VH-VL binders against q9h9l3. Designs and how they scored, part 88

Target 1, 176 residues: q9h9l3
Amino acid sequence: PRKMVAIDCEMVGTGPKGHVSSLARCSIVNYNGDVLYDEYILPPCHIVDYRTRWSGIRKQHMVNATPFKIARGQILKILTGKIVVGHAIHNDFKALQYFHPKSLTRDTSHIPPLNRKADCPENATMSLKHLTKKLLNRDIQVGKSGHSSVEDAQATMELYKLVEVEWEEHLARNPP

## First folded at step 3 (VH-VL)

Design Sf15 (framework fv_sotevtamab)
Fold by ESMFold2-Fast, scan of step 3:
Structure Sf15 (fold): chain C 176 residues (1-176), chain A 120 residues (1-120), chain B 112 residues (1-112)
Amino acid sequence: as target 1 above (176 residues)
Amino acid sequence: QVQLVQSGAEVKKPGATVKISCKVSGYTFTSYYMHWVQQAPGKGLEWMGRIDPEEGETKYAEKFQGRVTITADTSTDTAYMELSSLRSEDTAVYYCATDSWYRSEYFDYWGQGTLVTVSS
Amino acid sequence: DIVMTQSPDSLAVSLGERATINCKSSQSLLYSSNNENYLAWYQQKPGQPPKLLIYYASTRESGVPDRFSGSGSGTDFTLTISSLQAEDVAVYYCQQYYDTPTFGQGTKLEQL
């Protein structure tokens, strides 16, 4: 059987005005929610905006951060050949400058049965915070100090497990 | 439907302070920077400054630094621009404008403009 | 601050003819990591606010007619109206957003 992991990345702003999203932290957890990877990552470009309210990244986190090229290699070794679960996962893959096969990708922001369980419109894009509160009765991303990518990855895996059997069967019949 | 509605024209004496409002609707006020742009007759467009309505962080152009104050009231989805120590050269139309995308600083929505006339 | 200079200050073009407006920046507006030029173009008619036409030097804003196009890279940019219509009579401004926003002085386009 394919091994499964969940990923969540935090981005900081680089480039003009800090509007370009660059990878600054990545967390990967296994099926049981155990942390396989959690590193601060130093972008190759000057950080203009830490986006701390959302990312939780501060200047001190960059002091001993893993350079992007090294971190990317480490992360890709973990992801390759596995089913990768994420929420709005295209943003994470874009930040990693990585293509992961659609057949091995699971995006909890685009799984109709998951929205149905949360009493949300099946084709709406719901936030991770909303789905986690509705389905797991848990508050994540609380406060103003930024998000924890470990917390987000763990929540994402737990959400996927609620629909795993149904969704895997659907994908077997309707390959992406 | 996105709308930016500014307060009406003002006539002020030299040395006075003016405060202009920009009330927004049709989008999430806290998700985009709000900018202020001055247009004096014959001088073109000059960026004055901006505010992040969620955090309250402001940034001002050097020309207006010390005289301009930009604020936001998230309870009413209204941004304000206050300009002090008015001079005749401050006679201009003042616009509020929003970022097109997250902190992009090119502007897809503009208020209708507010004429401020400074005369003795 | 990055200085934006437009040329000409004014031009007159007959209906159906091509209009060309130039914009020069004192520094390159090309960001190498995303290969984008941080330049926008606006149209302003008397008594109205500016209207966004083009962003990232060549991307046309939704609803803007195909006759408007932007080109150029680095420090030299052009706004082209392929076939002037009466409604296109306006002042046009370029704006950089690579650094703190600055505008060109404007180009007044009139109908011959």
Scores: ipSAE 0.006, ipTM 0.529, lowest interface PAE 10.6, mean pLDDT 88
Fold by OpenDDE, second read of step 4:
Structure Sf15 (fold): chain C 176 residues (1-176), chain A 120 residues (1-120), chain B 112 residues (1-112)
Amino acid sequence: as target 1 above (176 residues)
Amino acid sequence: QVQLVQSGAEVKKPGATVKISCKVSGYTFTSYYMHWVQQAPGKGLEWMGRIDPEEGETKYAEKFQGRVTITADTSTDTAYMELSSLRSEDTAVYYCATDSWYRSEYFDYWGQGTLVTVSS
Amino acid sequence: DIVMTQSPDSLAVSLGERATINCKSSQSLLYSSNNENYLAWYQQKPGQPPKLLIYYASTRESGVPDRFSGSGSGTDFTLTISSLQAEDVAVYYCQQYYDTPTFGQGTKLEQL
């Protein structure tokens, strides 16, 4: 049995108009919610929009941030060989410029049984915040300080655990 | 389910050009590099090149530089490999394959292969 | 380009016995930043495309039987089949992706 980890990333805006999403923080937790990784990451390009309200990233966080290439290596070391759980995880992988094997990826934004459990349409894309509130009775991403990637990663893992058995069986019968 | 479906076998004369397609399904086409690999009959695998379907950026092996052109149509989720100035030694099965890392190029999904026969 | 050299070129092993295939790279495949070796192993059966078995030198791809294992670091790598099964008869390739991808010449594994 493979170990599971959950990942959540925060992005800042780079490029001429800040429209490019660049990785600025990454948090990884294990099955129990223990933090395995939580680092601020320095994008290779100049940051033009910190997106602080959502990302929680400020300029001061970038002073000693880990260079992207180094961070990517560190993160990849953790993810390799594991089942990686995330919410809308394709965005995280894109920011990391790393795409985990499909068979080892779990996206809580695309798990019909999870939506069903939350009384949501099975094929709808629900936010992590909404699912967390409905199924865990917990508020995340509250306040003006931006998201906590650790909190989000933990919530993601907990959500997945609610449907793990059912979903893993489904995937075993229907491998991607 | 991830699938890479290639076009059918081709028979060409020396000097001709062949264009092979690889249609993908089951994943986001623009998220992964698409690679092409050549395998002559009874021989090993040889990397030809790759394309970033999102940016259109390509990289080719030196051996095929100048003769190979890899393209991608994001509207149809299809990658193409065109090989010109065909020679008898180009007789081979050609595979499309995807990597799992933007920068790291190991291949977890493969097409079924397309046989190209070059003969006078 | 990084040159990959496998040994042996061919190997005959009895069912239930251990099969060992070696792969050597012309330069180190170890990336210092993540301490991973950028080496993959593939299995190819006649008329089929290659199948990924191992990546990062020692990580088994999903669905690959436990009898397959990868080991090694730097420039020397090994694919091991602990107990050969009939369905394991195939050609095996190593491939580096530390730089521009290159494959070993392949090792033909036959049943003795």
Scores: ipSAE 0.000, ipTM 0.547, lowest interface PAE 12.6, mean pLDDT 92

Design Sf16 (framework fv_sotevtamab)
Fold by ESMFold2-Fast, scan of step 3:
Structure Sf16 (fold): chain C 176 residues (1-176), chain A 120 residues (1-120), chain B 112 residues (1-112)
Amino acid sequence: as target 1 above (176 residues)
Amino acid sequence: QVQLVQSGAEVKKPGATVKISCKVSGYTFTSYYMHWVQQAPGKGLEWMGRVDPEDGETKYAEKFQGRVTITADTSTDTAYMELSSLRSEDTAVYYCATDSWYRSEYFDYWGQGTLVTVSS
Amino acid sequence: DIVMTQSPDSLAVSLGERATINCKSSQSLLYSSNNENYLAWYQQKPGQPPKLLIYYASTRESGVPDRFSGSGSGTDFTLTISSLQAEDVAVYYCQQYYDTPTFGQGTKLEQL
């Protein structure tokens, strides 16, 4: 398999009035879309707002969730040294309190050829839902019960595959 | 573009009930709380309460508890604030305002305001 | 409820000069885990709704001119306008969102 993974995280609200985004689920898939990691994660602070309509997280998911410090160690072990694909991936890395090298990071919200294929302005930041509908003809993030981070990670990897050859060639000539 | 458009000015007698609307456009109505803020003449801003349009959950400020009812109608993307047993001190401009779930409770979009005058 | 107190109640500043407005909270608005202060600033002109200027004490809202800046931490906060322009004449409010939202009483900024 390629040394490439895709990640998607779900966050809940902690801190005053739930304004702090804390990691509560992380899904990582390999190049072929197979799940390498999918765990509910218990934030170190009290959860004030589950943000269920976006995160899909409910109180029952926290009962046996992996504590943040342990989950972070497991996740970073998977990500280190690999090309990591995500959508608006800065938010995921922030929630993980992690710096991943830009040379090994691929953000499907900032790949001009991908926007071109979707008939969108090259420098616009398009949502994962929009790009997936336009390019893969699939509806993700459907309904009011929240997002599936596995579904989002799989869609993100498939989107990247559409531009992988041309984008990797571009990055080789124009290193970050 | 995000817009919050409120209903027009009202003149009421003491003891009456007023119901103000706030129609939204430019975003997903069910994704954000809708808040109501009162501004009496010569006074500052005072938070009254909010509704979650997705499930109808409400929270009210203690000062208004028992007299205020905030509701949302997802079929028309419209929030409502109803204030009963009106008193002269309820004369004020009333604003609807929205936050984002991550910003929760600082307000980046506001309606234009609705003046309610309570006089005999 | 957290009580917000602004000072002064009003001030007059000449065009091009610095304007400074202070806001004090009855308890700390600093959340130690993320090192953020849960404080916002608004501008309100007659007949208009408040307009968000600053959130998390020092983050400027998109489209707000660079002359506006927020500073402070814990219980003491400041809104600064580095060089007053005519369109900046307004009432300014601070607001905490650490707990149930509460606003300061307002500071009226006038041109000298």
Scores: ipSAE 0.006, ipTM 0.533, lowest interface PAE 11.3, mean pLDDT 88

Design Sf18 (framework fv_sotevtamab)
Fold by ESMFold2-Fast, scan of step 3:
Structure Sf18 (fold): chain C 176 residues (1-176), chain A 120 residues (1-120), chain B 112 residues (1-112)
Amino acid sequence: as target 1 above (176 residues)
Amino acid sequence: QVQLVQSGAEVKKPGATVKISCKVSGYTFTDYYMHWVQQAPGKGLEWMGRIDPYDGETKYAEKFQGRVTITADTSTDTAYMELSSLRSEDTAVYYCATDSWYRSEYFDYWGQGTLVTVSS
Amino acid sequence: DIVMTQSPDSLAVSLGERATINCKSSQSLLYSSNNENYLAWYQQKPGQPPKLLIYYASTRESGVPDRFSGSGSGTDFTLTISSLQAEDVAVYYCQQYYDTPTFGQGTKLEQL
């Protein structure tokens, strides 16, 4: 009965030498892969490194971007009370300055059955690109123009659906 | 070698409009916001607004909205601040200042200031 | 608007003595993701534009003497001059850049 969404965020580098990850785009999709939210987000601090090769973000995307405080409110309204699926999702929650209950969090980088299906060690952290290629026979994050957070969120939801029944049963018997 | 050079002092009557220029050199004009800051005699600093010279996007402080217009001319690397419906309380030194880094909004480089006197 | 309030409005300090200027913000300037406070300090001498001294609450701008230091976090910040020199007589301003820029009202530092 709890609704389920998938999230993927893009971060830019802020702080000394651009070493801090700050939220600069967020995409949220529903269970069927329909987009519920997709906005460029303006960090409250100067951007040192756009990380464009990975984030796909350039100065032009920041011109009409939603300020962080406003975007955070919109995003949290969507996430609160839902099962949230992501890949290495702790990074997304950290960038959002948000705590989501572990009982409602699903991290596709830490689901042993998913790694097993991909012929990977159960306790290894595998990239979204690798798991998507192995299990969905689909190439994501193609080229040098940066990643699409919509594409990544959609792939993340589809990956979770491959193990949903098994993993939800496991969590019911072994609550975090 | 970064320089922000402002136009000279102005004396205006109440109700007039003033337009101040700020010509930049030593960096890429379109890479950084240009901000304008007001300082009344013997008073503190008040942010008026800023422009992104890349696309002309502006943001203004609530106090100055409706009276201030900030523009940029990328062919001459010059920013402008226009203040209309002048009052005696607009007598102040006006500074242009640039972000030390794109969108940092703390200010490493400042113009020398332009005194605007509003008197009858 | 984030309101910035400085204290005191003015102070007089003898040469070689410590000067302390305070700045309070109406909301936290700490960005938890990078653990940085979005606060700058400026020095302004008569007839001159402001000069950046400190950014991110405690990072000293290149060329600024080490007797200047910034401290604090969240809503309460301090600029300290460990041993006042004659050339430090000026007005000092704090400024937040967490949101739309706002300045404190200024603190006038005079030699006692």
Scores: ipSAE 0.006, ipTM 0.460, lowest interface PAE 11.7, mean pLDDT 88

Design Sf19 (framework fv_sotevtamab)
Fold by ESMFold2-Fast, scan of step 3:
Structure Sf19 (fold): chain C 176 residues (1-176), chain A 120 residues (1-120), chain B 112 residues (1-112)
Amino acid sequence: as target 1 above (176 residues)
Amino acid sequence: QVQLVQSGAEVKKPGATVKISCKVSGYTFTSYYMHWVQQAPGKGLEWMGRIDPYDGETKYAEKFQGRVTITADTSTDTAYMELSSLRSEDTAVYYCATDSWYRSEYFDYWGQGTLVTVSS
Amino acid sequence: DIVMTQSPDSLAVSLGERATINCKSSQSVLYSSNNKNYLAWYQQKPGQPPKLLIYYASTRESGVPDRFSGSGSGTDFTLTISSLQAEDVAVYYCQQYYDTPTFGQGTKLEQL
């Protein structure tokens, strides 16, 4: 019985052409969907591309943003020892420069029973938006202002709860 | 299949304005930058500028700043490049081209090219 | 702007022989944080648009034959065609995308 949280991060582009993904917002919710953490985060490198259509981040959000080193420390204190749920979560962990044990990680982009419930091929990588629409009948990531990482984290937790019992039993029999 | 189809050849007088189109199919128009590249006869390739069709944001090369205008019509999945105050040196083939992936600025799909001839 | 200079301007190579085209940038196009060189190569035949061959200096575009390879880092890059075929007769361009895109002047490859 470990406590469980869901995470979603937004990245901006740094480096040449903005091709490097740097953490610029992180939202963490508990099992019930209550917000435990939601902060804009200032990357240590110059932001070249805000990727606003996806991230929802604008220059104004960076003015009072928490510096990366401080935000990382706060986030890791929340994640350590918990089951962490995310969608394509390897991108979030890479942006955090953090290793989370595979045994405590749940990636809703790689759970075959979830795809099966959505009438999708079990081995396909489906978007969070698609799975949420098919299984929860909810539209997320709507409009032109970018994604809400809080909304995405909440949807991710709700998706995982649909297969939690089945998937935890599978993992107990087939440890990663 | 991805296709970029450009409008036909144009013949213009010095001082005129030309507007050429690039209609896309086979991908989500708003997900990639659309770039415009000039190639003068017997010469190399010169980047002119680009548009993000999602929000209409443009960026232009300094050489063409003030003379080039790039626009996009999301209802028809068509990008446009307008070049004003034409000179004989503007005689060239003009290409539209897409990013290979998000904001990569190397180009995997190109239009067939539009020849613009500027002569009196 | 980053200036791209190719050499030679033209070369003639016999079928089955190796062709080598060089490209030099006026400043480094290597991004140290990801160790990638922001350099692409294109092939252009008369009456056709350019065709992408290689990106990130050495990654072959899907469908491009194995005889095409890219190498180099920083400011000095090479496109190699290991065994020239008749269909490879074309003009070749390097392009940097580290900053605002700029192309080399082109290298015309013809059959000897």
Scores: ipSAE 0.006, ipTM 0.552, lowest interface PAE 11.0, mean pLDDT 89

Design Sf2 (framework fv_sotevtamab)
Fold by ESMFold2-Fast, scan of step 3:
Structure Sf2 (fold): chain C 176 residues (1-176), chain A 120 residues (1-120), chain B 112 residues (1-112)
Amino acid sequence: as target 1 above (176 residues)
Amino acid sequence: QVQLVQSGAEVKKPGATVKISCKVSGYTFTSYYMHWVQQAPGKGLEWMGRIDPYDGETKYAEKFQGRVTITADTSTDTAYMELSSLRSEDTAVYYCATDSWYDSEYFDYWGQGTLVTVSS
Amino acid sequence: DIVMTQSPDSLAVSLGERATINCKSSQSLLYSSNNENYLAWYQQKPGQPPKLLIYYASTRESGVPDRFSGSGSGTDFTLTISSLQAEDVAVYYCQQYYDTPTFGQGTKLEQL
C-alpha cells in the first residue's frame, strides 16, 4: 500500500474567546510510519488560546513557524491524489481550508469494523487514545506537554491497517 | 453495474503502434488503478502496467518499459494502452482490469479483451 | 520478480469429486503489518476474461460458490473445489500482489 498517508493536525484558538480552530502544527506519515512532513504553522490571525494541554503548542513554537499560506501549499501537495487517513479528519481538512475527495478519505473515528474490534458501539465516535489502547495496547497522548501529532498520525495509520482489507473492500462495493 | 468496455480487434504490421481503449462505468473512475494484462494465444497472463487516473501516475513492467504507454482521460472515463514497435510475439489478447482496493493489485473487474494480431 | 509456480499443469476430475490445485511462490506473500497473504485465484473459460474467485489467499469473492475454497500461507497455497460441477471446467490461475503482480502458468481442469 504505497499511496496512503496519515495526517494529524494541532489547532490553536483564534477569534473571539479562542473559539475558532486554526492550524498550528501538521504531521504527515507514510504507510510505514515514516515522517513526510512535520512543521509548526503560524496562523494568519492572532492566537488567543494555545490550547497547550491538547495541542502541545506554546508561544516558543510560533517564533520560526511556517506561515499558513506556505504550509498549506506544502501539505496539499503531499495529500493530493493519495488516500488520506486521519481521526476525526474533517477537523483537519477544515483547518487546512481544503476539501479532500471522500473516495480517498479514511476517518478512523467513523469506521464501524474498527469500533467493533475494540468492543465499542459501531456508530460511536471513539477517541484515538481509547482505540489505540484497546487495539494496539499502546498509550498515546501521555504526559503533561500535550499531544504529539507525529505519534497520533502514526497510531492512526496503525489503527487503519487493522481494518484496511475489510474497509477497502466495503468502500469498493459501496463507493462514497 | 460495473462495466469495462474495450475497443475492437486490431490487425497491425510489425513496427507499428496500437492504441486500445477501456471505457468504464458504474464506479468512480479516479478511485481505482487501471491495469493492463497481456495474454498470448494459449499462454498465461502477464501484467504490463497500470495508471492512477486521479493523478496520471504510471508504473510499467520491466519487459514492456519503453514500449508501453498507459494514459487516462477523466472527461470520458477512459483508459488507454499504447504499445509501440510491435512484433509478432505481441500477438495477444489485451485486458484492462481494475483492482478492488486502491493499493492491492488483485483484479475484480475485467474488460472483455481486445485481440491484437501482428502480422506482415 | 516473484515467480509463481502451479501444479499440476493439468488435472482431470470426475463430477462430484474433489479437485485440488497448488501454487508456490518464490518468496513469502505474508505481509506482517496486516497478517494477510497477498494471493488471489482466478477462473478463466475459453473466450472470456479471468474471473476473480479468491483473494487474500482464503477470502471468497462475492457470488462465488462455497465449493471453492483457498488455503495456505507464506509460500504454499491451495485452491480446492470440494465437488466438481460441469461449469467448473476451466483454466485456473494464482496471482501474487505482494510486489509487482505475477501469475502462475495456469492449471487446466478437465472433466474425466
Scores: ipSAE 0.000, ipTM 0.473, lowest interface PAE 17.7, mean pLDDT 87

Design Sf20 (framework fv_sotevtamab)
Fold by ESMFold2-Fast, scan of step 3:
Structure Sf20 (fold): chain C 176 residues (1-176), chain A 120 residues (1-120), chain B 112 residues (1-112)
Amino acid sequence: as target 1 above (176 residues)
Amino acid sequence: QVQLVQSGAEVKKPGATVKISCKVSGYTFTSYYMHWVQQAPGKGLEWMGRIDPYDGETKYAEKFQGRVTITADTSTDTAYMELSSLRSEDTAVYYCATDSWYRSEYFDYWGQGTLVTVSS
Amino acid sequence: DIVMTQSPDSLAVSLGERATINCKSSQSVLYSSDNENYLAWYQQKPGQPPKLLIYYASTRESGVPDRFSGSGSGTDFTLTISSLQAEDVAVYYCQQYYDTPTFGQGTKLEQL
């Protein structure tokens, strides 16, 4: 079947009052969890709000960051034609200014069978951290040095694998 | 082992300025914000502000804006909090604290606290 | 500013019994992007700084006993101690970190 990757992006605030979400880090892993991409990314606009509580990004990370245009090209080459797994992935695609076909997109925040396995309401959007703890018995984003977009992307792929067969069958019968 | 060690107790007159230090060890000083929190006797905790030691950028709570100055010395891995125009209601224990790095300003490590007494 | 309000101001609980402390925020502290509640709980004993117990409303900090648990979402949160031990006598604080950090007024837990 098609190749599959998992992605996790971090965004900072740019534009008026920091209202625009701009890409500032991206991690991509393959089906087995091997890292294909992991870079800090410099937005083309002035960073108004690092949103550090959400992004984990500080000014030092921007010093040698890859410019957005270059990073975007590299990332899109990896994503194009593959099944892309993410958590609340719409935000990642928006920050990348990229359209990925719905038929090739898998969002672990919107997969009812996954929530069901975690004993959570099927229509709720659960955090990656919560689902990973419930279903994989693993703590992610732990401690000062335990935080990693790579770890988040790896956890996202492992979560999807738990429902892959069931969910791919569902999508085949109920596209897009 | 992460440690935050603060300077000793201070007694000041109204109108004076106090400067408290917080020396860190066991982690990279420039990688985490350093926050300052006030606790008046028998009362709760109030966030005063923070500094990014990497570049010296500060943010202050509105209540303390104009009276508080937070600085960092990367050569000694020490953060400072200076509070001016002291009033009796500034009598409190002052804590330095580090945030968790990723997506949060919850405080996983705290200094032991410094008591500042403002009295005539 | 987001205002944090705890209830009760104080409570007394017998050893081995359940203690429940509530915390309300004036605005939701649930972040839609990661669906996490940006809420922490601290324990403070006399003469000591606060000690982190729980973050993201329900995640227990490493080394914290499993009798401590956090629950809730949006604006209403609860800290539960399933079976009180003598060393749990302390003041407990909730704190939001969705916006500029703010703390609840504290709840004093005493042994009955």
Scores: ipSAE 0.006, ipTM 0.516, lowest interface PAE 12.4, mean pLDDT 87

